# VHH binders against q9vpf9: the designs that were tried, part 27

Target 1, 373 residues: q9vpf9
Amino acid sequence: MSMSIDSNKLLLRKGDMKLDNYPTCAVEALTRLETLIASRNKQNMVMQIISEFIFLERTPKDGDVRKSQALPISQMNLFQEFQLIIALIEYFSRPGRDATRNAIFLSLFGSHLTPQRSKLLSRLISTAVSGSVAPLLSSAGTWMQQVGCKTPLSLEVAQNIVSDFISYSRKTPEQLKQLPMVGPHFAANFMVAVADLYLNEQRSPTLNPPPDALLDTITEWMMENPTLCQASQQPLVLPAGAIAMPFTTPLAGLLRWVVLAPLVSNRSAYSNLHLSLLRALQQLVSSGESTALPSQDLMQIVKSLQSYCARLAESKTDPQADAAYQKCMERFAQAVQIALSSNCITNQIQLLCLLESLPPHKLMKIVIEAHKK
Short names: E, the ipSAE of ESMFold2; O, the ipSAE of OpenDDE; V2, 0.75 times the mean of E and O plus 0.25 times the DockQ between their complexes.

## First folded at step 8 (VHH; framework vhh_nb_b201)

Design t5 (at its last look DockQ between E and O 0.01; V2 from the best seeds 0.00; counts 0 for: pae O 17.8 > 2, placed apart)
Fold by ESMFold2, look of step 8:
Structure t5 (fold): chain B 373 residues (1-373), chain A 122 residues (1-122)
Amino acid sequence: as target 1 above (373 residues)
Amino acid sequence: QVQLQESGGGLVQAGGSLRLSCAASGFTFSSYAMGWYRQAPGKEREFVATITSGGSTYYADSVKGRFTISRDNAKNTVYLQMNSLKPEDTAVYYCAASPDLEWLMYGEFDYWGQGTQVTVSS
């Protein structure tokens, strides 16, 4: 397009799309975005169309009661939100190219979101999970990797899925249980995000275990889908010129769960999850993946164990006599053995020194001695 | 007026460390992706690292494990910690900035600094 931005905006608002024709104007906007997104020089127009015709936002004016500068004001009511969610589900369900769907999804949700857009995104994804909408979930998986699985945006989505589907009083819906089959990349990235929320002293001063139903669901996913962690390694289909953000497997975060769990829980599901994680780790190591268990993540686990042992010292308890500590170390040693045997861990000497600082455990001692020179 | 000012370059022996800084002004720093590029004599400009406003990082293979990009939104500053420096790291290092959405969609930086020289002696 050769028209000035102001002239083109007026055409888009008055001549071609009408706000009182919702959700039709949003569907028309989505169609126009497919061609406009291909050109970087149209990104301002893309943002304006999205804000005005899809999310029904306006720029604050002098007559506004609140003087929130540079913040769009949502004019969407609850019924229009529902209409938009349905329109987006229909749009993403149409046959089409992955790159186009991913470009649209990233344009809608790929940057700093207003609270209203964030709530809509979470409802959209939960609706797509309930409806098993594979193309939308594929785009959500790509989106989660591109914005970062552990950023506030992704963690909010993960928290809302847990809130929507995980209940101590209700059976976990079949559609959530089937998520790895329907959207494996999204399921893997969701596991990265949700693993970061629990049993993680970087996020909380205490070790908060996941809800029992969530733990059971993740364990079943890993047992029934042995290649699920490899879904995070698959190449992204991105808009031309975009740079793929680094993938992260869920192995490191889930390993932290199973290693630290004996400190706060006796649930047997952690043993099943641990076995599944060892199998997945061995397969990734055998395929040459050297970042399956980054040394930074392993060192975080050591720090949590050191903190626990400091508390044992205050209570005059010998760590070798503490059943919880011994179970943590058994699980940790098994995973560390696999990771070290591949010789794929960078900064291995620093890790070994930190492991030696922990109270002795017979298997871990064997692992350390086998890899020292 | 967007301005990016690099500092912290200099001469260092192989195996040494340097920390580069880039002070930014003229835009909303907390909504921008920031990056580092370098250009050695006779070579094309090469990507080094990027950090999004949300803190996600991406590195060139040649610097992974040795370089760390970070940002301080309160000071409008991005940093590049360079450890285990090699003579091959000798270059002019450029700071770059772009809005997050443009980075995510196109992988390009709109704004560039003047550069700071890093020289690593053998």
Scores: ipSAE 0.018, ipTM 0.488, lowest interface PAE 7.9, mean pLDDT 83
Fold by OpenDDE, look of step 8:
Structure t5 (fold): chain B 373 residues (1-373), chain A 122 residues (1-122)
Amino acid sequence: as target 1 above (373 residues)
Amino acid sequence: QVQLQESGGGLVQAGGSLRLSCAASGFTFSSYAMGWYRQAPGKEREFVATITSGGSTYYADSVKGRFTISRDNAKNTVYLQMNSLKPEDTAVYYCAASPDLEWLMYGEFDYWGQGTQVTVSS
C-alpha cells in the first residue's frame, strides 16, 4: 500500500512533530532526514519536510500548481529564526557521519534559496564562525564548493561575514582569526569569495580595495599558513552517487589584489600578502598540482592593467614613468615567473602574448623571454 | 630574528674599488628584493642600487656604470661592487630588504642593516 505523500505528512503530524512546538519539530525533522537523505527516491519528501517543519513555509493551497512558481514564504518570525540557528548549530555539533551532515546541509540550503533562507544561511554561518563550530563550518565549506564560491549566494555569505566581523568591529575578532584552524576548507573558500568582491573590475568599474582589517586578516592567514590555499583541494565527503564540483583556489583572486593594489593603495600589507602568495605558489609547484592559477584569472589582471595604461595614455603619461604601473608589473612578473616555471598555468602561450601587449617592464620582459624559448 | 650585516667598507683612494657584502638571515632571502642605500654626513639617505628577487637590477644615475649589484641566494648575500670611486661616494652604506621593488618606488622597507662606512680619499 503506497502510502500517499499526504499520508506520510499525516504520519509526521501525528507524531510529536507539532508545528506549534518550534523548534522541537525542526530538530525532529532533521533527525528524520538522516534516514531519508540516503534514499534518492525520497528527495521530494525531504524537501517537503524541510519546507514545512524546518523553515515553516506554507505551500499555497490553491490547486493551480502550474501557475504559481511563487517561492514558498516562510512564516518564521525573528525569534523562530534565532531558535532555528541555535538548533542547527546544536544538530551539526552532534556526532555523525560527515556525508550525512553535508547532504543535509546541502538539502537545507540548495542552489535555489529563498531570500529568507539565504539570509538565515548567512546568519547561521556567521554564528558558526563566532562560536567556532567546526562541523558546521566544514559543511558550509563543502556547500560553498558545491554551489560555487563566486556565486551570488556565496558572495552574500562572504559579505555578511565581512559585515559582521570587520565592519562592526574595530578589531578583528579572535574567532575570525582562528577560522583557518577551525574550518580550513571553509576559510579557503571564503577567501575565494571575498577576493572576488574587491579590486575586481568585473564587479565595479572602480577598483575598490578591501577594508583594511580584512586585508590584514587575510594577510595574516596566508602568512601563518601557506598551505591554506590547498585546503580547498581536499576531497569532498558527499553521499554515494553525488558529484563533487571542482575546487577553486583563492590564489588567483588574491594575486589580483596584490598586483592591482598599487593603483589604489600603498599599504605594506599588500607586500606581505604578495610574499605569502609567492610562497604558496612555490609550495604548489612542489606538489605537482597543475591547476593552481587559471589563465583566465591572470588574463583578467592583464585587462585591468591595459585599462589603466589606456588612462595613462589619455593623460599623456608614460607608463614607464608611472610608479604604480611599475610596481604592479613587478609583482605580477614575480608570480608569473613562479607559475610558469612550475607549469601550473593553462594556455601559457596565450598569456604570454597578452603580457607582451602591455607596456614593457624589465622583469616581465625577462620572464616572457625565458619562457618563449 | 632578521639580520642584515654589511661588510667590506673602508678607506680607498679615488679611482679605486671596493666590494660590499650584506649577509642576510631570518627571512626567505630568495623571495626578497635586496638593495643598497647610502647616507653622507649632513645629507639624506639616498638610493644606490637594487636587485629584485627575479634578478632585475636598478641603479641611481650617480652610480650607473660604476657600481654593480649582485646576489647569491645560496649564501643569502647581496653584493655591491663599486668601481671608479669618487670622493662624493663617501657615505655610510646600508643594506635593505623588501619583498619586492616597492622600497625603490615608495620608500617602504622591511629590513635595514646597521651600515658600513666607505671613505674615498682624494
Scores: ipSAE 0.000, ipTM 0.181, lowest interface PAE 17.8, mean pLDDT 87
ESMFold2 (binder alone), look of step 8: mean pLDDT 88; pTM 0.884

Design t6 (at its last look DockQ between E and O 0.01; V2 from the best seeds 0.00; counts 0 for: placed apart)
Fold by OpenDDE, look of step 8:
Structure t6 (fold): chain B 373 residues (1-373), chain A 122 residues (1-122)
Amino acid sequence: as target 1 above (373 residues)
Amino acid sequence: QVQLQESGGGLVQAGGSLRLSCAASGFTFSEYAMGWYRQAPGKEREFVATITSGGSTYYADSVKGRFTISRDNAKNTVYLQMNSLKPEDTAVYYCAASPDFEWLLYGRFDYWGQGTQVTVSS
């Protein structure tokens, strides 16, 4: 008489969870989410559990449901936030399925985050970087791709990392230096975000260079690992039915850095970074991967150079005699040559036409002529 | 005080060879790219050759295959071996230094010497 151990899968109902013991209730909630997240029909429940038991958010009971699209306000104090960060780090460090982990992370920090959740996310990721928590960073990398690496949320995360590890430290911490090894996907997406923050006229009328320590760090990353940019192309591990968002390569943003750098800086790190980028581009060519450099990003570089040349004209300076412009064009032409040869640029004709609008540069002219045929 | 001192210039017949030296002091030589420029009478200064801190070399087309730039970090010295000299190579040769070798390609440098005269007779 083999007693069939009826594994009473205790369907833990939302009603069984108690808010009286934080962060225990949060941990319990996370555990429950593992089972719920796989069900498409339980998404609302998942979100409610997250809101109530993880982030301790209260929906204003006030009766007039219609008017107050008021964002839920978290009742978490600073200590509870800290506890949550630790709990999350511990949770994500547990053995488990990547798809489930990523799904939970995305559910915790979706595209519509409250300012409080956003701050907590930034702190969480910084803590993960500091502790070299690979599984969490992997989820964070996936998250950045899903929400977009150049979105305000991603940029906020990137800025916080820069603040925490670069701005307040004379030397780049070892943990940040090791980030490409610990979390290559996150590192790549982080590079996309930080590249967008600096030397970008779309963000600032003034070309603001990155902090020296950040530049050195990124340069070192690229020199040590030319394939790091390919980490952004890693297939996402998502739950069934989820749609993966397209990847963004850091190459275009970093290329903008090195091409425009001569206008604002004479640091040799940019030369090293440029070389590393060329190598990275060459490697991509060999892999047959297309779309490494969006034409739109390259056109942005051209526009910046056009603007600079206009300023030169105002000062009655010949661009041919301007060493900075020449250096910009040299770096740009080299990269474009490689990219065009690999057919990894979208809308090549438009780019070439735009490049022709710039004051002539010997190498660029050769590149243009070679590909307009 | 930063100093670059060129030597080895002189009079040589066409087809001959000279070796220029530039002794550097007052900065961390091993971290700098070094280069050579030349200026002929009535002409603008032109790039001749550069060597990066890592030892990579670049040459002007006019001297490629004939001139060789090298460096000895232990001696804080950069050299320019000039072979198959032509009358057109007659100029004052200047040693230059930059943290960024690319700037040397465009005539921008942090330090430069007084120059040494090279005269190539037909």
Scores: ipSAE 0.271, ipTM 0.667, lowest interface PAE 1.7, mean pLDDT 89
Fold by ESMFold2, look of step 8:
Structure t6 (fold): chain B 373 residues (1-373), chain A 122 residues (1-122)
Amino acid sequence: as target 1 above (373 residues)
Amino acid sequence: QVQLQESGGGLVQAGGSLRLSCAASGFTFSEYAMGWYRQAPGKEREFVATITSGGSTYYADSVKGRFTISRDNAKNTVYLQMNSLKPEDTAVYYCAASPDFEWLLYGRFDYWGQGTQVTVSS
């Protein structure tokens, strides 16, 4: 098995010196970044070091002003990509300096990435999930909170995890079972993102249920980890002077799943998930201004129910006689009642007015009347 | 090398609308958070709005619901749509920029434009 070593070396020798020193130059860049990120007026150097020595990118070399603002071009081959993933896992697994590593993760993976960096981020996180790499998953959880769990990049990452472990069977759903124990902040933030991808008419013209294996996984997580929804509320570990972005809990998105599910599915997992959500709502400690269930998210559920009832009217079906609608309203009324008594809902007056617009349901009517001023 | 140029300022009556623009050059625009600040004479510069590279928006309480920040990455431009203007909105408005991670981590901007005057008459 004797390849032409000399011809391969000649091709590489004319190339970038980064190819001769990879992944060593990426590891050295990571250590240098630890001091540069906190420094004022060094941020363009931070971006250049990341681009050139970690992701092996070049800027277009044409003198055209239009082209000089184009996205960087990756020169990384598949073997170097693998080497970088391993180096990053090793870097983020080092003991100590958690705040610094979280800042490094955020500098490597901001809120909008080149396609090449987005693919690498997804592969890195998938590898960390498969390997139960807790420190990296902790940094990914912090990253997802800082960029926002429902932003396009966060949704892309969540969708790629679903693709890798659920939809295309490249990895198994069993490898997700450890995630709440290994990386609870990331698991909670992942649930926020994935809940937004399914049973959500803001994202799709139809109510598309989650894949069965994903639903089963989320339901098992919620049943076996009663405090998982509170993991998003834990303080972030960030360097001095940093500002934690507001957290988001998965409660509202998962509530939308269980309330709307009778319109598209009869799977018993939704009943188990609903029970887990009711218990989570009951366990919330009253804390003045809670955003656990923003009224706007609950109003989206009402809108989907209104749309369904309009379709029933077109087929001359009475919503009062429709078993699916009655089940949706039963679940919704139970959740709303508990959330109101737990101070989990903001701006309840707007919500109550909108709920009155739905075809009558006995329990919901009682809930509305009990909370009118 | 980094350049931020505001435009679209001027005089408008109370209750009116105005749209500010900021043209950016000298950096990869899609990797930067963009923001607007304002400064009335004798007052400190105050935050108005931010839009991250990923599209998340943040507003000062005094402008929430009236102002909208947006960006067009193809044109390297950030906008501030100002509706229901009040005399207290009178100020010089500054465009600001930083790498996305700097804003996401520290909530601050390193690059500033020259400013554009907005005057709201009673």
Scores: ipSAE 0.525, ipTM 0.787, lowest interface PAE 2.0, mean pLDDT 84
ESMFold2 (binder alone), look of step 8: mean pLDDT 86; pTM 0.875

## First folded at step 9 (VHH; framework vhh_nb_b201)

Design u1 (at its last look DockQ between E and O 0.17; V2 from the best seeds 0.00; counts 0 for: pae O 13.3 > 2, placed apart)
Fold by ESMFold2, look of step 9:
Structure u1 (fold): chain B 373 residues (1-373), chain A 122 residues (1-122)
Amino acid sequence: as target 1 above (373 residues)
Amino acid sequence: QVQLQESGGGLVQAGGSLRLSCAASGFTFSYYAMGWYRQAPGKEREFVATITSGGSTYYADSVKGRFTISRDNAKNTVYLQMNSLKPEDTAVYYCAASPDFEWLLYGRFDYWGQGTQVTVSS
C-alpha cells in the first residue's frame, strides 16, 4: 500500500523489464494488459505499456508537455520485429480469453498507426494468412469491423495482402484460397475492403480492375462458400459492455465490379462472380438498420455508368449500340430486380429516378416500371 | 499527466459561428480519440462530437450539419467548428480524450479538459 497511484506502471519497472529480455518483456506486458484493459481510468497506462514494452518506442526528450508532442521513436530492429510477430501469433492463439484478446488487439492497433506499427500489423496478418492461424484472423476480422472496413488503415492492410499474395506471386497460395474456411469473418471484411480498392471512381479517377488472380480467387471463394457474404453479420466476441460497430457486407462492392467490368475487361470470371452474387442476393435477409445493398452504393454505380455514357456522347457513340454498356446494364438490371424483390435496398425512389436517367435498356425498363409507384 | 486545454469560447449572436480548439499533451495524440461534450446550467453533460484517431467522425443529432469536428495531429489539437449557432447551444464545452480502443469499444472518454464557455445571444 506504499505504492503510488501508478502502481501497475511501477510494478512493471520493478519487474526487471529490460530490453535484453525481448520478447519476454512484450509477453509479460500482454499478460498485464489483460487486467489493466478491464480497469477504468488506466487506459493511458495501457498505451504507455504498449509503446514502451511491446513496440519498444521512446518519447523524444524535448520536454514539450505544454507544446507539440513528438511522435514516439521506434527502437526495434528487424529481428525484434520478427520476434514480436511470433509472440503475438502465440498470444492470440491461446485458448479461453477471446473477448479480452480482441480488446487487446484493438489496443495494439486501433484505427491509426505510426508507419512502424502499421508495417507490423500488415506483416502479422500476412503471417497469419500464410500459417492459417484462425484465432489471429478472428481478432483481425473483429478489428476491421470495429475500425471500419473502408477506413485508410483497413484499406492499407487489404492492399498489403493483395501485394503479398497476389501481386508478388503469380500463383495464388493455397492458404489464401482457404481463407474463407480458416477466417470467414476476416475474409468477408477483406472482400469489403478490396472491393472498395478496384473499379471504384470514388477511390481513383480511372476504373482500375482488380488483378486477374485476385478476381479468380474471390470468384472461387464465392462459388465454394455460399454463405461467405453473411459472415460479416456474425456477432463479435467483445468484452461485456462493449458495443459492436455496424457490419458491412461485400455484396455492394462486388456488384460494382461485375456491373462495371464490361467497360474494362472481358474475363469470364466476372460472369461466374455475377451468378454467385445473384444467388447470394436471393438468399440474403436484411437485419437491423444496415442493408446489404445501401442505395448510395448502387447510386455510385449509376454515376460511373453516366460518366461512361458522357464519354460515348463525346465520340458520337450510341449507348444502345455499345455492347459494353448493354452488358453492364443487363447485369445491373438482374441484380436490382432481385434486390428489390428481396427488400435489400433502401431509398428506392431516388435510385429508380437515377436509373431512369441512364440510356434505355430493355430489362432495366421492365424493372423500373415494375417498381415505379 | 494528460492535459487538455480548451480555447475559443465567448459570446456570439444567434446565427453566428465560433471555432473551439483543444490543445493536448501528456499522451501520443495520434493514438487517441478526441471529443467534445457540453453542459448547460442545470443539465447533465451531453455528447456533441467525436473524432477517432483514424479520422472517423460522429455527431449528436442536435448538431449534425452545423458542427464539424476536426483534428491536426501535427499540432496535437482538436477543433470544433460551430456554425449557425442557436441560443440552446449555450453551454460550457469540454474537450475529452481516450485511447482509440476505449472509444472504439465503449464509446466513452476517460480524460477531460476544464471547459470553455460558449454563450449564444438572441
Scores: ipSAE 0.623, ipTM 0.826, lowest interface PAE 1.2, mean pLDDT 85
Fold by OpenDDE, look of step 9:
Structure u1 (fold): chain B 373 residues (1-373), chain A 122 residues (1-122)
Amino acid sequence: as target 1 above (373 residues)
Amino acid sequence: QVQLQESGGGLVQAGGSLRLSCAASGFTFSYYAMGWYRQAPGKEREFVATITSGGSTYYADSVKGRFTISRDNAKNTVYLQMNSLKPEDTAVYYCAASPDFEWLLYGRFDYWGQGTQVTVSS
């Protein structure tokens, strides 16, 4: 008896939904969104449903939504937020199409960047990490790639994870250690974000190292799984017509960590991380991916080193005699050598020119000379 | 008030180059994704390029390898370097901004500039 899947196209009109029972109405809304998200013409309706029935946001009745600069304020209380998080965890844990889940996730957290939604997103992802909810983390990984791993939103998510699992914990929780296994795409994108948070002079005038536990965690991830950095290279599962944003690898940011670390830390973990990065770079040679190390990111490292050398000059210290600078350059030269040999760097000539602007380092000089020919 | 002001358009010969600029004001620029669209006479507005707040870039196939989008957060400006221009690139180019990633999916921007004319003569 072939149960005819009566595709009851329940044309779910907004008018059929009641706000009388939260979170039931949110769950119902999510279910309805599955059908609506497939249609490009119904995006406004999707957003309205999300706003009204999931996040309990009140749209000002009279005002041209376009003119009201005021972000809709959610009327959700803390308990309702908790209920929503649980409901979302359950929803994303249900069997379904990845494209649909990703579309829903993007619709929930991509359209309105209210402080409340942002906070809820961070909590949701932290909960997913804690619970090892693979489908949700997969969607979160996709989300991070689409919005950009270095965007304020992604960085906020990353910071919250660091806070929840690193800053308030004496030991790294097992759930975070397992993140690369549970959600490799998310883990990779998370690494991009966290790499951007630390030892980055574009964010802070001071080179702030990552927390020790975070460094250890990232180092362990890289040592155990050198291909983790490639996890984001898989094609995104997006709805039809959606624009897939290019992936970002954590390699450049982590390279910045290891190269600049000697200026602020002598921890052996950086050496291990450096080794792992070199291995990862070597493996990329085989994959033919030319965009693993954007030249701009490497140029940022050079700028930091230039700044440091300028400070040395002010103190009448010779960079050649500075052990920290020498170690930075050694690590940097090794990575650049591998990357150049693998054609993984964009705009190689510009980088080489910039590298030549640094105080001479024996190994770097060899590398530059080998590739300027 | 949010403002997007395009500049750098003009007449150029085929094979030439132009650099468009879009100066943004009235919002936190570093939090926004920026993009370029173009509209030729009698045609629909089409996607050209976008750059996220994090610096990720995406290009239309028609301009891939020829155009480069970049941003300077310190100047609240997004740029479109256009190389190897073709007559088919003739259009009004519009700067767009969005705080969310919806535009990344379907090209829905919250803010638009007035546009700058680019004419490529054969």
Scores: ipSAE 0.000, ipTM 0.214, lowest interface PAE 13.3, mean pLDDT 86
ESMFold2 (binder alone), look of step 9: mean pLDDT 86; pTM 0.875

